# VH-VL binders against c7peq0: the designs that were tried, part 34

Target 1, 252 residues: c7peq0
Amino acid sequence: MHNKIYNSFIDRKAKGIKSFAVLIDPDKVNPADIADLAAKCTAAKVDYIFLGGSLVITNHLDECVQQFKTLCDIPVVLFPGSPSQVSRYADALLYLSVISGRNPELLIGQHVLSAPAVKKSGLEVISTGYVLIDGGAPTTVSYISNTTPIPSDKDDIAMCTAMAGEMLGMKVVFMDAGSGARKPITESMISRVASQVSAPIIVGGGIRDAEKAYLNCKAGADIIVVGNAIEKETSLIKEMADAVHAAAPVLK
Key: E = the ipSAE of ESMFold2; O = the ipSAE of OpenDDE; V2 = 0.75 times the mean of E and O plus 0.25 times the DockQ between their complexes.

## First folded at step 10 (VH-VL; framework fv_olinvacimab)

Design u4 (at its last look DockQ between E and O 0.90; V2 from the best seeds 0.83)
Fold by OpenDDE, look of step 10:
Structure u4 (fold): chain C 252 residues (1-252), chain A 120 residues (1-120), chain B 107 residues (1-107)
Amino acid sequence: as target 1 above (252 residues)
Amino acid sequence: QMQLVQSGAEVKKPGASVKLSCKASGYTFSDYYMHWVRQAPGQRLEWMGRINPYSGDTYYNEKFKSRVTITVDKSASTAYMELSSLRSEDTAVYYCARGVEYSGSYFDYWGQGTLVTVSS
Amino acid sequence: NFMLTQPPSVSVSPGKTARITCRGDNIGDKSVHWYQQRPGQAPVLVMYYDSKRPSGIPERFSGSNSGNTATLTISGVEAGDEADYYCQVWDTSSGHVFGTGTKVTVL
């Protein structure tokens, strides 16, 4: 199905179901640990595996994708730091445009260059408005992209940015405080964005516990993405997944 | 040295309101959630709610949601908890407690507590 | 409402091992934290995320969590360990929930 993953986003959102995604960096994950991780994700009923990193230092993307696809039935979605980070073995690609910034290369330039390869890959491509929020610490994304994140207290800017992305035809809004974020995105900001955007909202960065994951969902997030926290403590996968799955959206 | 210093003991009548303060020092106030937990005499600890001092986002125990308001003054590094419609059952020691940095998992530092007595 | 149940009291002789249990439905899937409260004092964190020990807490303190029971273990119990101990978790329905508390008495 050409839109299987996207349709799952839409369907789950429509049903009020919240989703939990585990973020794995192919360059950081030990291949020997993937089997255990996959098992834990399966046991916790993780909804998506997001694979991606800000930097592609090693060429382990294909191997990592294939390994997960072999070990579990969880959809693998590419969350690349650049549009060129593509593996044909994944289930879908979040085609990210950094709409929070004003770097033309991240808006469209890199996409033009990567488009032939992406098309050739045959992957489901999900146009994604990437909204970088200040996480209280410089992120690899902000540094490499030379983009200024939206201040964490500027809910209206985030809202307008997300709205613009949606109106430009982006199918998903990804609000991200970045890898290693010190400050997660506030519930108020999520609520503000969710009040004006009908597209699925993915929220990531700096989520460290079940409470925050849950409250982000209650605020309007449809998919919660967690990486660093579970890298440090894999036991949190189940707790966070349960919290997300128990969450209900706010009434609009 | 990190400290949470709470306001003094309060005596209130039923139906009244009380507002307690918790002044933080020794760390960046806005980087940690502030929780309020109470303990009635001889009873267990009871979580009331928390606030993100940076954003002002609050999360309340449903039991108290209609009566409790948690606020902060960032300039003073002080958190407040106001409890309205006081009842005799609200007699307790009230604690402010620091949460994990931008997380609400557990409470690593506690204030000294404030006794609130509600009696006719 | 999610509930955590602890034994009301545990008596232990000096030098022996005290085990304080905290029971809750599928508590093994939650992160459990523990607090020590001496008489007339505020609670003090003694264990977090099941088995992690905060700085300053003696190695005599250890924690485990599986199934429906979390356990705080105090080996080589000292007089100073006499206190009330509370477990705590977060729950979607109740928020932060504390156990009923266990009074540890050193005989």
Scores: ipSAE 0.865, ipTM 0.933, lowest interface PAE 0.6, mean pLDDT 93
Fold by ESMFold2, look of step 10:
Structure u4 (fold): chain C 252 residues (1-252), chain A 120 residues (1-120), chain B 107 residues (1-107)
Amino acid sequence: as target 1 above (252 residues)
Amino acid sequence: QMQLVQSGAEVKKPGASVKLSCKASGYTFSDYYMHWVRQAPGQRLEWMGRINPYSGDTYYNEKFKSRVTITVDKSASTAYMELSSLRSEDTAVYYCARGVEYSGSYFDYWGQGTLVTVSS
Amino acid sequence: NFMLTQPPSVSVSPGKTARITCRGDNIGDKSVHWYQQRPGQAPVLVMYYDSKRPSGIPERFSGSNSGNTATLTISGVEAGDEADYYCQVWDTSSGHVFGTGTKVTVL
């Protein structure tokens, strides 16, 4: 454990540098397409590969991680649907507690069961407060998590949830509308959370264009995660990465 | 079925303000960004700004940011654009235009336009 | 201050092909959208994300985008295609930017 990935989140935030992460679901990606994806992500200067989904088969996870690690230098960060879904070949694990919900198994219960295996993996473990926001349609996350997402117009509830997570020791806040979300998280909600939270803020779900990615960064997101739009059109990787990177202040 | 109906032509003096309306029907108003775009005589289209009707979040062209205010009345499915401190160069046709569902990339439907004349 | 430049006019005979260019620095890295504006009317979307056609736009409209040039192509031109055409992108410094416009005349 060496905190390399977490320190990169902190160091980039301190410099005002915004990060772009591409989310790949190992259950949906065709292994034959991974080389092209890795090349496009490298050319666009994507900062992280987030790897995971709600329904992940463990042996395919290892193979997918190893392919990306062989094909590019971009850090691979696990974003699993369950705390027990790990690969020792990755660079880090987002150890997610679903703090937006009241399901004790997703808050801490599954972590109690998975902690020995996670520790044995040797992965960098990043304590992450996962805040599920209503994305305007049922998502895989809302279905399998059996939790009620925060309504998309309840900025103060999202802010208090993230603030409490940070006070309880979570290192990162992940605001997520969910994979396949129709409605992305509003800029007003992001700005409300960012005004009260010092931890790095990851925002994902329903982001379909470069304008939204850019405005989310201007509202206070530190890391933008896009999966669905990239799965539909990989040519958007460059435009979205450029927009995210352009949101950083120009230094003299 | 889908319709964007804009308010009527306006004649204003320099220094005044104008508030235009755009009433939407035939779709879920709050799910689509509403943009305002103007066109001076013989000139290109010029984007002024937009609003997310659901959240009220706005995004303005820097050129107009100090003078333009875009608002909505969700219960009336109506967007408004107010432009203050009018100048003769603000004489133009002003359009409302609908963005794509929760995306502002392009404008898939346009109102009929409202002529604003600033006489000096 | 992202700039999009179009030729002011293009003349084309009925049944032939009109090509309308839109030039901008590295425009191939951006998504390009196109609008048709007939005299006295509001613009109508005719192409989005470089090459995708909205419902109701005939197949004779097509688009491409690479390098510094995006192109809207209208094959089998009809008298009803006579209009002004504008390209549009989004840019971090300028927001939504429209091209200078091209008047297509069908002779």
Scores: ipSAE 0.743, ipTM 0.891, lowest interface PAE 1.5, mean pLDDT 90
ESMFold2 (binder alone), look of step 10: mean pLDDT 94; pTM 0.956

Design u5 (at its last look DockQ between E and O 0.77; V2 from the best seeds 0.81)
Fold by OpenDDE, look of step 10:
Structure u5 (fold): chain C 252 residues (1-252), chain A 120 residues (1-120), chain B 107 residues (1-107)
Amino acid sequence: as target 1 above (252 residues)
Amino acid sequence: QMQLVQSGAEVKKPGASVKLSCKASGYTFTDYYMHWVRQAPGQRLEWMGRINPYSGDTYYNEKFKSRVTITVDKSASTAYMELSSLRSEDTAVYYCARGVEYSGAYFDYWGQGTLVTVSS
Amino acid sequence: NFMLTQPPSVSVSPGKTARITCRGDNIGDKNVHWYQQRPGQAPVLVMYYDSKRPSGIPERFSGSNSGNTATLTISGVEAGDEADYYCQVWDTSSGHVFGTGTKVTVL
């Protein structure tokens, strides 16, 4: 069971199944709203709950994780802004290395510091190549990480970056335009990456409607992550989930 | 004031091509999808496709995919729609419409429309 | 192909309430948007995400969506409300789909 979540990623990918993940920031979500959110996610057959934020302002991570675990059966995957943001109550941790940047702290430095705690947590750890793409606006991730995102029109750079991550043994590639992104990642870029990477591809940032979610899947994304749009309009949960689940993978 | 201004009416023969333009003003052109929708006389609205003006990514209605090409000139804040192999059934008013908030959810601003008449 | 069906016409007296329906399979799972089109004019957005009004749209306009039917409701109908109304959704198989349209006539 130690690789249950990762195995689900690869199994679904192998079957051509696309997955929808709802991203929730523990520091922003109102605990009073979690029950309703969990219910909507369940009804929409959301595949994963991603929990995480770029900043840890409050210590609500454990509580948030536990609340979701109590309210629904959807796997909870930690998507932390820092490797130290860990909750033993989650089902898995995306252990993110920002491979799009050249900040050694985000490549390995913070991981060295967090490794004992992560190991102690007993969580499933999924090595993840995090590829930050320019979303047309400064993001918290970019600012905090002090990294320059890959330009949105540089498909080859994104591709090579993802390839390198995979060849270095990272099990998942996460392409992210960042929280609050103005511009979502292009289908062209996703397709380019997907053509060269066998690892599950997670895509997030700036996805605002079912069309984009669907097209990202068609382009090669395996998991679509949406946060901000759903916060603004919860009715999108079902519509996007349905779109993602209806999507067919691109032929490699 | 946001505006979408379309090119003038066109008269074409069957088999010909037509290229319409839609000039945007009053907002950042590359921050919103541009859609094309047509309406035959007395008929319902029909979505044809859209383009991301920033990236150039397009998404087409399958019905038109083989005949429609949507492009943009970012420097001119202008979107184009070319429809080839014209048929009499293509006679319609063609609209450009802005997609809301860099999404394809709905259309918040529309051009005035361009009448294209296809007749032998 | 996904289809949206609207009644061809709705007649209403001034001051009364007009209800325009848009039917589609499980349309309640989709977000429905509505457009008003007066004769000889381009469409105008009058409702988005089932029940949200754009700026400038009177409170007389309201929307709902559940099951297989979305409804645009116009209370206190005025002469200026006479127009064609179209519902619209996005569908994986068809892209953006518009309803068949409803002509609202103010008697």
Scores: ipSAE 0.854, ipTM 0.928, lowest interface PAE 0.6, mean pLDDT 94
Fold by ESMFold2, look of step 10:
Structure u5 (fold): chain C 252 residues (1-252), chain A 120 residues (1-120), chain B 107 residues (1-107)
Amino acid sequence: as target 1 above (252 residues)
Amino acid sequence: QMQLVQSGAEVKKPGASVKLSCKASGYTFTDYYMHWVRQAPGQRLEWMGRINPYSGDTYYNEKFKSRVTITVDKSASTAYMELSSLRSEDTAVYYCARGVEYSGAYFDYWGQGTLVTVSS
Amino acid sequence: NFMLTQPPSVSVSPGKTARITCRGDNIGDKNVHWYQQRPGQAPVLVMYYDSKRPSGIPERFSGSNSGNTATLTISGVEAGDEADYYCQVWDTSSGHVFGTGTKVTVL
């Protein structure tokens, strides 16, 4: 309610400081791995833990949030795929509308149903315009959203979608190729969107190495979110965090 | 099956430009970043830059940024590297090298190399 | 600019172990990749992400990376292992950086 997490997004953007978020899917993370993952994120100075998934089959969201909150001081931000993916123990909620799609349930319908419970939860709620970009293969989010992603070469469509979302009051733009994406969002598309949007820009999906994370930041992303690559190779946490943090303005 | 076939050796004078080609076959050209790496005789490998063949996005080594241009022709599955204002220290073997699918972290396949000799 | 330094040469007897070091500031925070280059040939990837072997690379090749030093280890060296070896990382300021190279000679 004090907008602590949102204020960190905008304050860091104003300073040109880039943020690295690690995305954790509660259905995929083993309890034995959480302590090690939290330690690695802390050592790497990861800025946020994004927690959630497009399809959460197991109902362990609360336990997962509480484990991370016990094991480290990194803010936990919910990235929900449905109204059931809410935990009062988190620090903030990305309250996202799939503005790239034509599915009225994901644009506003689910929000109408969830809004009373979300308000009662006391969570910091961050209005998020979610822009799904074609990631080169069907993703869980593209299937369950029943929407057509913006084609990966249609930079102006992505730009206009993000502009409209900001004009309609979205506080954050989240450009996502989706979990399991084969190809990440292009630097040209990120740059095109960033040229017209003042809101913080989160970019995720298909980012596999520190070079891409760095170049996405240079193109105008404010927050880089990585999940799948880190699940496969946790040594990337430190390398990607360093790369993202090095994209801050430094004169040489 | 998979091949990166580079253009033939070049002899150039100082101040000239050279444009090298690298034709890919046996894989989906636009799914892999294409890098250019050179090696002067008896010296280490030196990365020059790379291109995303899908989007045309480029990323250059700052040492070469003012003199190097990397491009692609998608329909020909061919990458190009042009180096301008040649000097004798640009005498080297120039390689094209493929990244991993949608990742440029390391180079899992290399062309045969093209010798460029810069001599008066 | 990021610097990767390797010893210029390593001599090893057949059947013994060659250790090729690659030194760089905090290189343990990066993922290191290794290439083998035989005379007159293009480089071949032999190790990636510090310790992973590409398909076709024998198990006697292994790698480690901590602190300021990454190491490629070739146990049971054979005559065919005689080549130049280069480490490589990605760095924010320098892009992709290769080490100075190490010539492995099998006596």
Scores: ipSAE 0.785, ipTM 0.908, lowest interface PAE 1.4, mean pLDDT 91
ESMFold2 (binder alone), look of step 10: mean pLDDT 94; pTM 0.953

Design u6 (at its last look DockQ between E and O 0.55; V2 from the best seeds 0.69)
Fold by ESMFold2, look of step 10:
Structure u6 (fold): chain C 252 residues (1-252), chain A 120 residues (1-120), chain B 107 residues (1-107)
Amino acid sequence: as target 1 above (252 residues)
Amino acid sequence: QMQLVQSGAEVKKPGASVKLSCKASGYTFTDYYMHWVRQAPGQRLEWMGRINPYSDDTYYNEKFKSRVTITVDKSASTAYMELSSLRSEDTAVYYCARGVEYSGSYFDYWGQGTLVTVSS
Amino acid sequence: NFMLTQPPSVSVSPGKTARITCRGDNIGDKNVHWYQQRPGQAPVLVMYYDSKRPSGIPERFSGSNSGNTATLTISGVEAGDEADYYCQVWDTSSGHVFGTGTKVTVL
C-alpha cells in the first residue's frame, strides 16, 4: 500500500494525535537486547521504530530491521545517515535532504546516486526536509554534514527554512538537534515553525525526559523521536510514550 | 562550587504581590532549568513552575498559572518568582531548585528557601 | 489531578530496614524520584529514576517501582536517616507531583 506510513503521519496530525518514535542505531545496539527493546516498545505502544544514525559502519541494517519486524508490529522507518543506507525489509524511508545546510552533496548529490537503488527497493519513500539545529556541542551529523547548524535562538531562520522546504515539495519537516546533542530544540522554535508549516513535524535530539517530550508536542511537534536517552535508560520508553500520547486532544 | 542563594524572608498582606530571587553561581546558568517549589507549614512540597533560562520558555502548574510569573536575568545568573493576589494559604517556604543539564525530571540542587508570611 | 500517597510515618529501630511506599495509579509506568528533608532544611535528592542513587548516597538506599507502588528502602538505618521523605513524579495533568510525605523515626 502506497504512502501507508506518510498517510499515518498526516491522518494522526489531522486528528491532533501525537506520535512517539524510538531511534535505534544499528551500530550501537547490542543484538541480544533487541528482543527486550521490541517488547518494551510494544508494551508502551510506541508508534514507530526509526532505524539508523548519522554514520552506520556495520553492515547489519537488514538484520536489525528483520529482527524488529519479527518481534513486533511497530512500523520500521529508516532514518539513514546517507540516502544509500536502505533495507528493503523496512516499511518506509525518510529520504532526507539537509535543507538547513549549503552542502550540495547532502541537498541532492547523494540522492542522485542512490535514487535507482531506492526506487528498486520498493520502499515507501518520504520526502523529508532535514533541519539541523545547534544542540550545544558538535554532533556526528554536524561533523559529517560539514554544515553550520541553525543557531538555537534563531527561530525565524528555522521557520523560513522549513517554509521553503515545504514549498519546494518536502512532505515532512524533521527538526533535529542531532544524536548526542547536549541541548534540545526550544519550544519557542518549534512553535514558530509549527505556526507556518502544515507538513508533519518530527522533532529530535537532546530530549531527556517526559516533560520535554510533552512540551515539544504542545508547542506543535507531531512526532517526537528519542534515541540517546532511551539507550541510557529504557524505563523512559513508557513514560515518554505516555507523555506524547497524552498531548492529544481528549476523545469522548 | 555551586550555590543557589535565595532572597530573605517576606511578610505580606492579603492581596499583595511578592517577588523572590534565586542567585546561582558555580555553573552555567543558562544550561539548567530553574524550578520553584513551595511548602506550606506541615504540608507536602508543591511544584509551582519552571523556566528555561536560555529561551525564557516557561511551564507552570495549572493551580498557580494565573498568579505566578517566573523570569530570569541572564547577566546576573538570577531567577525570580512573582506570586500575585496573595492569600493566607500562600504562607510557605519557597524554594528554587535546579535540575540536571537540560532536563527537568528531578531536582538535584535546592536553594535554602525563603519564608513568605501572608497575614493581616 | 495525579495523586501520590505515602504513609504518614514509619518507625524503625537502628540497624533495621525502613520501607517507605509511594502509591499512585500506574506509578510503575512513571519514573519516581525521592527526596530526604531534615527539619528546617531544604530537600536533598536520594534516589532518581526509581532505583538510581545520586553521588554520595550510600548503597543501603535502594528503590523499586511496579504496578501502583514505588518503594524507597533504607537498610541498616542510622540516626541520621531520621527525616521526612517525599516521592516525586512528573504527570501531564499536574506537572511535578510530590507525595504526601513520610516521617521516618529511628527508635
Scores: ipSAE 0.705, ipTM 0.876, lowest interface PAE 1.9, mean pLDDT 90
Fold by OpenDDE, look of step 10:
Structure u6 (fold): chain C 252 residues (1-252), chain A 120 residues (1-120), chain B 107 residues (1-107)
Amino acid sequence: as target 1 above (252 residues)
Amino acid sequence: QMQLVQSGAEVKKPGASVKLSCKASGYTFTDYYMHWVRQAPGQRLEWMGRINPYSDDTYYNEKFKSRVTITVDKSASTAYMELSSLRSEDTAVYYCARGVEYSGSYFDYWGQGTLVTVSS
Amino acid sequence: NFMLTQPPSVSVSPGKTARITCRGDNIGDKNVHWYQQRPGQAPVLVMYYDSKRPSGIPERFSGSNSGNTATLTISGVEAGDEADYYCQVWDTSSGHVFGTGTKVTVL
């Protein structure tokens, strides 16, 4: 049971199935809107709810997780801005190491501090290599962490970074252009990474429509994460989900 | 006032190339996709492709992928569409159209159109 | 290729209601957008995401989408509504796809 979510990643990837994740910020979402959102996600057959924010302004994480767990059967995966943002009510935690940067705190420092609490939570922990890609706009993550993202045109750097993460035992690679990205990750970069990495590849940041979601999947992304676009227009959920589910992977 | 202003009518021979321009004003050019759509006389609208002016990322209709190139000049807030190996059936009015900010799904502003006539 | 089929023409008397249909496989799962094109003019967005009106579009324009059919409804039709109307969606196989178009004639 401790690998249920991860096993779903692996199983779906092995079958060539692409997955759609809706990203919800617990600090931004109105609790009154969660019921409708959950219903739309269910209707669209959203595969995962990712919950997380870059900053912890308010402590609504537990409430938000519990609300979604009550309203739908979609797995809730924590995507925290820091390893300390944990809710025992979630189905899994992406334990993110920012391997694109050289900040020791984001590589291991914060993990050491959070490890006892994370362990005690009983959550499924999914070691995740977080690869920050330049999305053309400053992100909260880059600012707070004082890390430089990988340039958007440096496919080889992204590839090598992801490879290193995988070889270090990280189970998932998360490529992120960040919230509010003006430049989503290129299909070229995704393809380059996918050609060398066997781990599930999550791609997020700046995905604004079904077209981009679809193309990223075709390039090799296994899971597409969308937040901002859906916040603006919830009617995109179904269209994006369908596009992702219709996509086929590129052969390695 | 948001506007898309396209270049003037073109007359070309079969086998030639044509490059059309679309100048945007009244909004931040790099914040929206720019699409190209054509319409042959008496025919339906036909999407050709789009570009993200910020990243230069393009996506084309497979029908035109081998012959169409969409580019931008950010400094001039201008998008371009070049269509090569022109045929008589390429005779049409060509439109540039802005994609919406948070979705490329629909087109909220259109240029006035450019007639391209291909004839021997 | 994904296809959208519209009736070639719809005739309506002034003040009456015109309904323009757009048919496609499982179109109800897609976001449908509508454009009005008057003779010699560029298309104008009149409906987006099935039922949302852009600014400046009268309330007498409405849209719906379910199953295999999207519908643009124009109530209280005026002479100025005479135009070609196109539905549009995005599809994985074809990209952006427009309907065959419907000529609305005001009698």
Scores: ipSAE 0.778, ipTM 0.896, lowest interface PAE 0.7, mean pLDDT 93
ESMFold2 (binder alone), look of step 10: mean pLDDT 94; pTM 0.955

